# Ledger of designs, part 52: miniprotein binders against a2bj90

Target 1, 235 residues: a2bj90
Amino acid sequence: MSRSARRKTSALNTVLRVVEVFASIQGEGPFTGTYSVFVRLAGCNLRCPFCDTRYAWSLEAGKPLGVEELVEEIARYEPSLVVITGGEPLLQRHPLNSLVEGLESLGLRVQLETNGILPAPARDEQLWRVYHVVSPKDVPVRVPGAKLHPSWVDYARATGRAWFKFLVANEQHVREVAEYVAKLGIPRSRVYIMPLTPEKLDMKELLELHSRIASLAVKWRLNFSPRLHLLVQLP

## First folded at step 21 (miniprotein)

Design TB5
Fold by ESMFold2, last read:
Structure TB5 (fold): chain B 235 residues (1-235), chain A 84 residues (1-84)
Amino acid sequence: as target 1 above (235 residues)
Amino acid sequence: SEEIRKRAEEAIREAQELLKEVIERAKKTGDDELQWLAKLAEIYLRAAARAFQKGDYDKAEFYLDLALQIIEEAKEMLEELKRK
């Protein structure tokens, strides 16, 4: 089949393993506060002990959904932003590129969340054109198997469409992040620190932790990311 | 797993004892940052204990290690403040 016919057939028959689709507020990173539809893809290449979404770790946790069907479902929400998350969405890279193509054809803004182990998008991928929030898990939380692929720094520099977000508990962690990003050449304007929030914190504790990490962000001249959805009690 | 469970239980109990001492000493200093470190250690130690009770030992170990790290930071700060 021709390249055009193969691409159309791929989009129509391409299947993603999807755990859930839901509307909420993007609570983290540069798009905090945006009315969003979240698409949680199944499968992850990490087993972070603090993970809030362990139910998405196995590919078998996802239901197979056709890309065309998924685009239609997402569009019905009339989102201001489509957040593709997971597990690790780049484990389903090929059909994910088809999904992005469909969403962009409708003029929808797309943001991907990734742990950065797999390489950044190539120029000929649909994913090249969307926004990325990269959350490395090797520093400071040191999750086994985590390592940021260096292509993400090149991608961020070439496109301006990637930011780096780090979970931190205290100033020692923030110092480690500052050293890490300096070593990799990641400019501070692209870096967010976010409080490491265990489950079942009461609202006073959540606010205190947010306040302390935000103060450290100012001190270290880094951006601060809340976990806004926790503060406003949204999924 | 029986040995792992018993070791984790003992480690959490030991950390709870250390934390009680740190909290009391921090309170006597009146230092806001030190009292916050003690509170932060308490937050993560509670997370470790909760994870342990659910049988989530990797989460329990992660938060316990973090709590102990913060307890050590607080102890070092207590000694610095004592000299000042």
Scores: ipSAE 0.851, ipTM 0.931, lowest interface PAE 0.7, mean pLDDT 92
Fold by OpenDDE base, fold request of step 24:
Structure TB5 (fold): chain B 235 residues (1-235), chain A 84 residues (1-84)
Amino acid sequence: as target 1 above (235 residues)
Amino acid sequence: SEEIRKRAEEAIREAQELLKEVIERAKKTGDDELQWLAKLAEIYLRAAARAFQKGDYDKAEFYLDLALQIIEEAKEMLEELKRK
């Protein structure tokens, strides 16, 4: 490979397309209640009809940011956790590994949000060391083109740094999740169910839906994820 | 197309009629779980109708199908409660 080809590949590995950076409380999954900086990456390999972040689906919706500049921006918030989200963050896997390296060098904890379609991190990737919340889109809701990559189950068993978060509406959805995780050999201790909330719910309806799904989580011996940010009116 | 819009509008109307019947029957039983299923179906059917009004037919179809599944579950529960 020529010196010019190596320089072009190195430059491509140091730039992310970013939609937004903001500080809030993590409202979902195992880190609920944590003061976090959210980095929303551009581009998605799905078109979920229930998606609340459709503006992030195109890569062109993001601005190109250097990894070093982004690390400095994140560090100014003094976060307890850095949450990498977006459309699908793993579409930018190479510069994302460089971002994780920069954040870990400052002693910052990192959590990735992913739809689990792309392969889990390999042992030689910086992404191997961070926390992952995988949100499958094939069960119980069926998004076209969604299929959980089997390497996420292996990664969860090997590292203990992955959790699986499922959107549910009723007991039938919770049953389908329980059957799916049993078939794949995912431990129940790594499974979260979360209310499927449409936009513009009344606060009373939102709270009752949370209560009903939490009761189903206890009945089925699964973990419950709130949508805490919706309940406390944070971003 | 205007044909897709018309079919979606008709499907939402039919689901609203089915839901009305379930809500009336659920009120007569006094069963809390059945009343919740009827309310849950109403939440998703309203989401479908809002998506339809915005021209988001993929979102409208998704929430309509979900509302119809919950309406069917509520009907099955009504038939079980009549046998007791």
Scores: ipSAE 0.843, ipTM 0.933, lowest interface PAE 0.6, mean pLDDT 93
Fold by ESMFold2, last read:
Structure TB5 (fold): chain B 235 residues (1-235), chain A 84 residues (1-84)
Amino acid sequence: as target 1 above (235 residues)
Amino acid sequence: SEEIRKRAEEAIREAQELLKEVIERAKKTGDDELQWLAKLAEIYLRAAARAFQKGDYDKAEFYLDLALQIIEEAKEMLEELKRK
């Protein structure tokens, strides 16, 4: 390959398709309340009917950004946490590992959000060392084509750096989650249930739904995840 | 396609009528959990109706099925309370 072609090939290997980068509060899961920079990657391997971020489904929704430039942009926010989300970020696995390497070289803490269909990180990946919140879509919401890859359970056991978060509407859903995680051997300390919140709920309805699901979390001895950003009206 | 849309619209209206009955019966019981189930079904049925009006039929179907599931749960609780 020519000198020019080698540089073009390297740039292609270090490019991510990014929908948006913004600062906010992590509103869900074990890091709820943390000042965060969100990096939303384009592309998804699901078409969940309840998805809040449908604008990220298509790879064409993302702009190509070099990993080095993206690291510099993220660093300027001085985040306490970098949340990599999407679509499904693992569809861009190779350049994502490069991004993680860059962020970690600056001492930045990283959390990935994934639907868990693609396998958990291997030991030789930079992604092995970061935190993961895995949101399976096969139970209780039964999205077609969704199936949690079993490697995520092994990864969680080996590293302690993965948690599992489930959308639920009612106690029937919580029962289904409890049965599912027991069957897979996922300890309840790693499980979050989160209210399934459709658009345009008024604040009283949002709070009541949160209260009811939180009460179920206590009853079933599971962790509760709010959707805090909705309650405080942040992106 | 137009026939499918008409069937979906009718299914939502049928669920709305059923929900009115469930809300009335739940209120008469005074049972907090049953009244919440009725309200929860209303929340998801509203989401289904909004999605249908926007032409998002996958979202509409998802929330309609969920609302109907919760309506059936509420009806079962109503029958359990009668048997006591």
Scores: ipSAE 0.858, ipTM 0.932, lowest interface PAE 0.7, mean pLDDT 92
Fold by OpenDDE base, last read:
Structure TB5 (fold): chain B 235 residues (1-235), chain A 84 residues (1-84)
Amino acid sequence: as target 1 above (235 residues)
Amino acid sequence: SEEIRKRAEEAIREAQELLKEVIERAKKTGDDELQWLAKLAEIYLRAAARAFQKGDYDKAEFYLDLALQIIEEAKEMLEELKRK
């Protein structure tokens, strides 16, 4: 293999398509309240009708950034957590492993947000070492082409570093989540339900929806994820 | 197409009328859970209408279907409350 082919393959593993990088508070899941840098990657394998980040669906919506440059940019924020999100981050799996390696070398904690369609990390990937919040899009809301890859259940059991976050509107959705996770053998302690919030809710409606879904979480013995950033008006 | 737009507009209007009836009935019962379901349906139906106005028909359909499911749940609850 020529030196040119090795340089092209190395260059493909060192560049990410990035939509935005910003500091905020993690508003969702097990790390709620954590000062975090968010890295929103471009490209998604879904077209969820309820997606708040549609601008990230195309790979072309992201700018090409070098992994080293991105690590330096993230480190300047002195984050307590790095949250890798976007469309679907695992579409950029190779350079994403390089990013994780760079961030871990600085002692930074990393959390991935994924829709769980693509396979979970293998043991030889840098992604194996980080935290994952999997947001299935097949239950209770069914997005065409969404199916949780079974390897995420195995990864969760093997590592204890995965959680499953489900969007819910009512008790019927919570029931469907409870049945789904029971069937897959996902421990309830790893399951979060989160309010399905449309855009432009007033604060009173947003608070009441949070209260109702939190009460259902208690009733069904599931964890509750707020959308804290919406409640406190952060990005 | 203009035909798809008209059908979606009609479906949203029909859902608005159904919701109005549910809200009026829910207010008469004084049942907190039923009043919440009626309000929840209103939240999602407003999201559907906003999406429709923007020409986002996939989002409009999604929130319309969700609103209709909650309206049906509220109607079932209304019939249960009448039997008590």
Scores: ipSAE 0.841, ipTM 0.932, lowest interface PAE 0.6, mean pLDDT 93
Fold by ESMFold2, fold request of step 24:
Structure TB5 (fold): chain B 235 residues (1-235), chain A 84 residues (1-84)
Amino acid sequence: as target 1 above (235 residues)
Amino acid sequence: SEEIRKRAEEAIREAQELLKEVIERAKKTGDDELQWLAKLAEIYLRAAARAFQKGDYDKAEFYLDLALQIIEEAKEMLEELKRK
């Protein structure tokens, strides 16, 4: 590569397109309840009809930020957990690895949220060392183009740092999830089912849906993920 | 387009009519699971209708298909109870 092209590649490795940075509570998955800083990266390789964060779909929705600047901004919140989300964060994989390096140098714990279409981290990536909540969208919700990359199962087995979270509406969906994870060899202890919550549910409906899906989780011996931030009205 | 909008509008209206019948029959049974299925279908059908009114046809189709699957599940359960 020319010296000029090498410098441009280095700049791309150190700049992220960021939609928002904010403090809240992690409301979903194994880290539910943790005081967190959310970093929402721009760009997504899916157009899920149920997506809550459509404003992050376009890469152009993000402001370009240097990784060093972003690390400093995150650190000022003194988070217990840094949640990297989006869109799909792995679309910006190279600068994302730089961000993770910076955050880990400060001793900050990091969790990535991903739809699992792009491959799991390689052993030589900074992302290898962090936690991942993988939310496949091919089962049961059947989003076109949403095939889970098989490397995520290998990664979960090798590291113990990945969990799989599925949106479900009813018992038929839970059965589909159970069959899917069994075929892939994903142990039940790594699987979460979470209520498919359309917008504008009243609190009674939201609670009842949570209760019904939680009961199915117990029946099927799977973990339950709330959408706690909705229940407590946090962003 | 107008043709696609008309088809979607008709499909939602038809689903709303089916759901009204299912809700009435579910109440008469007193069965908790059946009444929940009817309510769950209503939740997703409302989401479909709202999305349709906003021109979000992908979301409308997704929730309509889900609502119809749940309506069919409820109808099958009503037939099971009838056979008893």
Scores: ipSAE 0.849, ipTM 0.928, lowest interface PAE 0.7, mean pLDDT 92

Design TB5
Fold by OpenDDE base, look of step 22:
Structure TB5 (fold): chain B 235 residues (1-235), chain A 84 residues (1-84)
Amino acid sequence: as target 1 above (235 residues)
Amino acid sequence: SEEIRKRAEEAIREAQELLKEVIERAKKTGDDELQWLAKLAEIYLRAAARAFQKGDYDKAEFYLDLALQIIEEAKEMLEELKRK
């Protein structure tokens, strides 16, 4: 390969399609309550009917940003955590590894949100070192084309840096989650259930739904994820 | 198509009628869990109706199916409560 071809391939690995960058509180999963910068990447391999971020489904919805520029932008917020989310962040795996390297060089903690369809990080990837919240879309709610890649179970066991977050509506959904994680050998301590909330839910109904699902989490000995940002009216 | 729209509208109306019956029966039992299931079904059925009105048929179908599942769970619970 010519020196020019290597420079073009290196340049492609240094650009991300980014929908938005903003500071807020992490509202979900094991890092709930953490002051975080959110990086929403463009493109998704799913079309979940209940998705709150449909504007991120197309790669064209994102602007091209250089990794260095994005690291500098994130660092200005002085975050306690960098949350990489989007449609599916792992669709941009190569430049995402470069982003993680840049952020870790500044001593920033990174958490990835993924649907778990794409393979877990390998040991030689920068993504191996970060935290992952995997949100399967095959149980209990079944999205067409969703299947948890088995390497996420192995990654969780090897590193202790993965958690699994499931959307649930009722006790039947919680039962299905419990059976699914038991079958896969995922420890209950790594499992979160979260309320399936439709858009424009009334605050009283939102609170009651949180209460009901939290009670089911206790009953079934699972962790509860709020949607804290919805409860406190943050982004 | 207009036919798909009409069928979806009919399905939402039928679900609303089923839900109305469940709500009225749930009120008579005084059972908190049953009343919650009825309310939960209402939440998702309203989401289905809103999605339908916006022309988001995938979202409408998703929340309709979820509402119907909860309605059936509530009906099963009603039949269990009558046997006690």
Scores: ipSAE 0.851, ipTM 0.936, lowest interface PAE 0.5, mean pLDDT 93
Fold by ESMFold2, look of step 23:
Structure TB5 (fold): chain B 235 residues (1-235), chain A 84 residues (1-84)
Amino acid sequence: as target 1 above (235 residues)
Amino acid sequence: SEEIRKRAEEAIREAQELLKEVIERAKKTGDDELQWLAKLAEIYLRAAARAFQKGDYDKAEFYLDLALQIIEEAKEMLEELKRK
């Protein structure tokens, strides 16, 4: 490694606590269908009862990985999108910015999934330049401690790189989402409603729920998000 | 904790009884939206019962509350259809 490479390596010499890295299809939101590498970071500031990934709640669930090693591992998959998820990835904000820097240096597109409690990226953060899908947990599905930080709306307006995704069960929930986003000034073009899918639904039930929520999306002029990976049985 | 668990088990059983009645009444109406609400409540109540049996009481309580809200919505629609 040259002196210049050692300096770049030192700048990326931070550690993330990582639960898993795997390839799959992004099944939700605006990038649905994209061949992706998922990086699940440990730690969460919520304990959502419907959470599919409870094994990522504790920071101790993650193994320490150097950012340089992680960038190289991700790159070997040749992804079309890198999805950073968790837990709540912004709990590891500093090393996460280092990871984003490394991924951007390789020309890889990055999307972050967040519950929106912690503030949106500042202009001087590497995270400023990536895409974000923000899933507030204070409406309609109210989780104790959840509250969308107002900076996410400002960030979405300033950058066009954030979308808001809400789990819904029925039309009452959709109405609550519509009222919430109108109050916050979130344009409906940035809003996705997604079926609240419990574990162990059979395929017929999954399809029926998708169909009903999609019809509500059309009725309320909101975007629909599937949970495509469940329908095609991918992780 | 044991009292809470016992109360949760009783609440799930009560919701199951309410749902059986709602499903039967919804089917007799032939109303598609009402029948879907009854089915949706069944989906979430089943999720509550499964979570309870696994000892996941937070998930059980969440899905039970959701199921009960949907059952109440369905009951209100049933009463409206009777008046018409």
Scores: ipSAE 0.854, ipTM 0.931, lowest interface PAE 0.6, mean pLDDT 92
Fold by OpenDDE base, fold request of step 24:
Structure TB5 (fold): chain B 235 residues (1-235), chain A 84 residues (1-84)
Amino acid sequence: as target 1 above (235 residues)
Amino acid sequence: SEEIRKRAEEAIREAQELLKEVIERAKKTGDDELQWLAKLAEIYLRAAARAFQKGDYDKAEFYLDLALQIIEEAKEMLEELKRK
């Protein structure tokens, strides 16, 4: 057995703590409209007051799943994209690299959702090869303990595989995003603004909020992220 | 604590009173942007009240603060519109 075969088998025996796996449409960011399997990992390094997935904050909320079993489960959905989300997926960085290796071996595209607090992937990580949507929690909405790690800007520049998605409520928030990304040297083409939607918003109010924030995106020459899943009533 | 609950309830009530005044003033101006800010503040203040009712005080505080910021923006806009 070659050294390569032994490394593949040992990497697939790693365990992830997984909250849920489900198929839906990617509702947010650059992959909006893509048929996706979502893998929600357990554990988060933040406690965002507006988080709709608070049940994923504890590592103990996730079930231990083998990477190989998880790859097989994902593959059965025949997804156009695998979205790795959760609390903060990069808290499980080591087994997550093994998951990415497994998924890429099947020709599956992978997108990570991260809060950007932890360092961006290094060149030797499997995570270097995938797409990343970084959702900073320090601007314009300030979550305690949130700080964008500078390496995400470098990763975005080096690879072209990162985007930055910001929650906004009004034009002042959009201004703060524009100033922040300009200061960090993030190209506007990599920036998405998304409406900050509370839970159980009325559909009329939800649509109006989307319209207002989309108009601000055009005015400020930023990309707009809908919350498409909320608009079309998908998971 | 019951004291934290009471203070949060009072703060939400005060914000509701401020918002009522802003909504009434916004209706008189006919300004679409100002009317939207008033609705936006209502959306978030309603989220704060729902969070409070569930005992989620962190979420209640977050949406209350956001609603108050938008109420203040709407008040500033009202004063600008009066000067024109």
Scores: ipSAE 0.844, ipTM 0.934, lowest interface PAE 0.5, mean pLDDT 93
Fold by ESMFold2, look of step 21:
Structure TB5 (fold): chain B 235 residues (1-235), chain A 84 residues (1-84)
Amino acid sequence: as target 1 above (235 residues)
Amino acid sequence: SEEIRKRAEEAIREAQELLKEVIERAKKTGDDELQWLAKLAEIYLRAAARAFQKGDYDKAEFYLDLALQIIEEAKEMLEELKRK
């Protein structure tokens, strides 16, 4: 095939539905504070009542964008981390693996955010090599249909590149998380608890909630995740 | 339906009245953890009420249920403190 024909065929296999691309600070999880570019992919397999990104639920919310073009756009920001989020990014698994390949070829570090319903990466996927923050929605918040795929625990053990992040409101929730991760064999060093923050909290309330959940993290010997971007008023 | 919406509205109103009582009782105790539980319930009940007025009934139900669980916890602590 001519070079033009090869490029046309490859482009059909390397398109993502993208809602937004923006630079900010990673506000949650193990990479909190890192200068990041966020790529929000369209589509989600959940309808969480507390979701703060409902505009990404529909695949139609995303604009088709070629992977090569997207890699170039991301690179221009010179990020320290590329965060792939959404909706649920693994709904677009095949072109997502192509994006990861392109980003890694430029030496860019990648983190994926997932609700963990779809299986963890296989050894032959580019996604195998990146970092994952898995946010199960079946405990303690109990979203219907949100069962964590067991492969994520196996992946975390095999690679050391996955962490598990849970929204919590109080100590009862933290107890439920502790029981859940113990039953699944997830070591506490891989577990983050994060405050469940409804919209429209004033700064004092936001700080109080952070302080209380952080104290519970210390008490239960779990990692604490802030929602730092809310505290510093960044997107 | 309209009947379900009216029942949800009434449930939120009842929770708001109950919470007001719990806040006052918690304040009288001077117990910091109890006062925090009362405040936490207030935060989530306010989120439920806001979601309800916007027609987001899934969010309203989620936060109402959470607020009621925390109110129950606070009431249990109030009874424990009285037994001292």
Scores: ipSAE 0.851, ipTM 0.927, lowest interface PAE 0.6, mean pLDDT 91
Fold by ESMFold2, fold request of step 24:
Order: sequence, then structure tokens, then C-alpha cells
Structure TB5 (fold): chain B 235 residues (1-235), chain A 84 residues (1-84)
Amino acid sequence: as target 1 above (235 residues)
Amino acid sequence: SEEIRKRAEEAIREAQELLKEVIERAKKTGDDELQWLAKLAEIYLRAAARAFQKGDYDKAEFYLDLALQIIEEAKEMLEELKRK
């Protein structure tokens, strides 16, 4: 076997701590509406008060699953997009790069969701070649310990494969986001604002909140992200 | 711990009373954005109250702070409209 083949085979033997794998629709960001398989990895380096997936915070919440086995499971869904999420997926960076290699070898499109605290991919990582939706939690929601690593801005500029998504409640929050992204040099075309939706909103409230945030997106010349899966009642 | 819980419970109750007044005043103005701010504050205050009842004090504090921020925004807007 070639050196490349041996390296590929060894990478597929690594293990990920996986909380769940399921099919749904990507409800947020630039790929909204896409038939997707979600891979939720265990572990997080934040404890966001509003987190909807607290069950993924501990690495112990995930079951160990071999990368090769996981690639086969994902492929069986025939997804249009593979969404790697969590917790914070970059806490399992090494085996995550192995998973991306396996998925890429099958021609599957991959998107990572990250809070952006850990650095953006290096050029020699498989993660360099996939799409990223980065959701900083320091502005406007001010989660303690949150800080966007500056490499994400450089990565977005170099590759065009990263977008920045911010939870907002009102225009004051949108103003804060606009100031934040301007100071960091993040172009408006890469910025999404998304409604901060607590649990148990009725449909009228959910729709009106979406409408109000969408109007602010137009006013501030930013992209709007729905939470489409909530509107259509999918996981 | 119990003292912190009781202070949080009182803070939520006080915010609920303040919001009731803001909702009433917003209605009298007929101003759509002001009425939305009042509704938005109510949405997050309900989230805070629900989280508090479940013992999720981090979530409760987050949504309470957000609701209070929006209530203050609504009050400032009410005062601005009054000066007109």
C-alpha cells in the first residue's frame, strides 16, 4: 500500500465521542433548507445559559464510535450536507479531521458549527476544505469565557468558506454586532443575525420575532438566518 | 444559596410588575415598535420565570437581564414620545 493509503487507513481507525446522528433540515445560516445529516459531538468549552443542547456538554455524554463506522452510517442517509455540531466539535479536532477526510473521499459536502474559541483550520488540515458557520458568543449575548479566535477572520478571507452567525434579540443587539464585525474586519456579506428564541414560544410569537429580526437584517444590510427547523417543527 | 434564590425570585416579580405598567403605557401610545418591545420583554421574562421554576438559575438570570434591558429601552422610548 502507498504511504497515502496507509495514512488514510490509519486515520479511519480513530474514535469520536458522538452524542447523536440524525437526519433533518439545516435550519440556520447559509445552507438553510438543505437535507442534512447532523453529527453531534460531545464536549463543550462553554456553558451558554440559552444552550438547547446541554446534554452534549460533557465528553462522557458521547459514545465512542470509530470514524470508519461513522462515515458508513452517515453515507447511508445519502445526505446533501453533513453538519458537524455539538457541544464544540473542535474539542475533538484530531479525530474530526479523520472524519472529514472520510466524508470528503465519498464526495459528501461538510459544514462545521463552532463557537469560534479554538483556532480556524490550518492549510494542512482536512477541515480547511469544508464550510464553517462560526457563532461567537461574546457579542451581543456575552457568554463568560467566549472569545472569537482572530484566525477565523483570516480563514474566512482566505477561503470564502466561513460565515459568522449572531443571536440577537433587538436592534440594540444588532448595533452591537455591526460594531463588533466592523472592528474585526468581517464583511457584512459573511454576517448573519438570527433570532434568540427561548423555548415554548407559540407559533405567532416565533413568526413575529423572525419577522422583526429579518426587518432589522434588511435595515442594517446584514444576512438573516431563520431557525427554520423550529418553524417547520423538525429536530 | 436560598438567599440568592429568594433575591432572584423577587427580581423576577418586580420585573413582572414593571412590565405590566410598560405594556399598558405602550398600548395607549399606539406605537407599533414600542408595543413590540413590550411584547419582546414579556417573552424573555416568561423564559426567565420558567427557567427559575425549573431551578435553571443561569438561564433565568440571562433572560431576566435581557428582559430588563428591553424594559429600560421601552421606558426610554416612552419618555421620548411623551416629550413630543
Scores: ipSAE 0.860, ipTM 0.935, lowest interface PAE 0.7, mean pLDDT 92

Design TB5
Fold by ESMFold2, last read:
Formats: sequence, C-alpha cells, structure tokens
Structure TB5 (fold): chain B 235 residues (1-235), chain A 84 residues (1-84)
Amino acid sequence: as target 1 above (235 residues)
Amino acid sequence: SEEIRKRAEEAIREAQELLKEVIERAKKTGDDELQWLAKLAEIYLRAAARAFQKGDYDKAEFYLDLALQIIEEAKEMLEELKRK
C-alpha cells in the first residue's frame, strides 16, 4: 500500500473522544480574534472549582470519532486556526498526535490549550510543531495537584511556540504570578494575565473587570488576555 | 455533609455582613480604587452564594475565600485612608 493509503488506514484505526466541534473566535491569549474551529476533547486530570466546561471532565462525555473523519469535518469550516481544548487534551496524547498530523498535512494552523501538568511535546511528536497556550492552575488559583511540568519552560525556550496564561482577580494575584514566572525563568513576554470572570456578570461589570486587569497588565509589564468571546457573546 | 453545608452557609452570611460595612465605608471615602475593591468582593461573593444555592460547594468555597481575601484588602485600605 502507498504512503497515502497507509495514512488513510492509520487514521481510520485511531479515535478521539470528542465532546464538541464548533466555529467561533479565539477569545483568549496570543491568538485572540482569530476565526477558529474548536475541538473539545473529553477527559480532565483536574476538577477546578471555577471550570466553565465541567461537561468535558469525564472521558465518557466524548463520542469516539475517527481521526480521519474529524480532520475532514474541521477542514469544511475553513478555519484560520484549529484550537484543541477540553478537559485536558493531553490525556488523549497518542490519537491527538495523529489528529495534528492530519491537520498539518492540510496546512492548517493548530493551537493546543493545556493545564501543563503532563509533559511538553518531545521533538519527535507532531505536537512539537504546533502552538501551545499553557494555563497553570497551581498559581494563583491554587488548584490541588496542578503542578506545572518543568518541561514546558524548556519547550517554550527551545521552540518559541508556548505562552503561559494565568487567571487573576486582583493585584495580589498578579504579584503571585510575577513571582512564580520569575522563579521558573519564564520571560514576561510569554506571560498573559486574564480576568477571572464568574458566571452571570452583567456587561458593565465584565467590562470594568477587563479594564482593571488590563491596567494591572500594563503596570506589571505583562501581556493582557481578554475573554473576548464573553464580551461579544460568542461560544 | 449537612454540617459542612451549614458551616458554609453561615460563612457566606457572615461575609455578606462584613461586605455591607465595607461598601458603606468605601462610598464615604469617594476613593475609586477602594470602591472597586468593594465591588469586586461583591462580585465574587455573589458567585459564591449562587454556587452554594446550586449545591456546588467546591465552587462556593473557592469564590468565598477569594471574596474574603478582597474584603481584607479593602479593610486595610480603609485604615490607610483614615490615617491620611
């Protein structure tokens, strides 16, 4: 069988547990504003109290989808960016690498969202070549068991393809983030602070919180991440 | 358990009373940052109360602890402004 035929057969033999696939705008981090297709994978190794996507915690929440079929579905949206999120996508690492291979073969740009507990990609993984937004949950929000794997800092330094995004409520949290990233050697150019936004904020409250956290980002010379999708009421 | 639920409910009620005092004192100062801290504490305390009503006690505890931290920050700022 040819390389093309083997690739088709291989993709058909691997599955991902997928909660949802949808088009929207990337509302957070360095790719904010980009027309994106989101692929939410099932399963998470954390139970964050503030999680907005609790329906993705269980692996059983996902439907098994073949990687080849998923690539075709994603491609039909004609995305500018494919965002792989979840739960924690790295819990499905092996078939995720197959998905990334398929998406990259079509020239699609891929960004992974991860809590950083599992190690960064190795050089021989397809995931090595894509972008990563790492959201540690040990500081400042102190989720138990949420220790950032140190390989993410090495990966960011080696590749330039990782950024670190932190939920913050106030200046005390920003100070904790600044101390944390300095200790780990993460340059501030790779750090985003983002407002911790509970559910059911009215628009005035949401805008004021954004404004206050953005001002702190300037004060501390860190990047600011909005939650743009909330401001424009997209999924 | 029932005891944990009762303790959490009482803690939220006590935080709501503390916040009432902080809000009123903050308004009297006219200080923008202090009034924002009071509003921010209210935002998270409201989230804690809502989570508690839904039986999401981990979320309720998280937002309550955050609200209490911010209330304490506001109280310290109130004392600072009083000394000025």
Scores: ipSAE 0.854, ipTM 0.930, lowest interface PAE 0.7, mean pLDDT 92

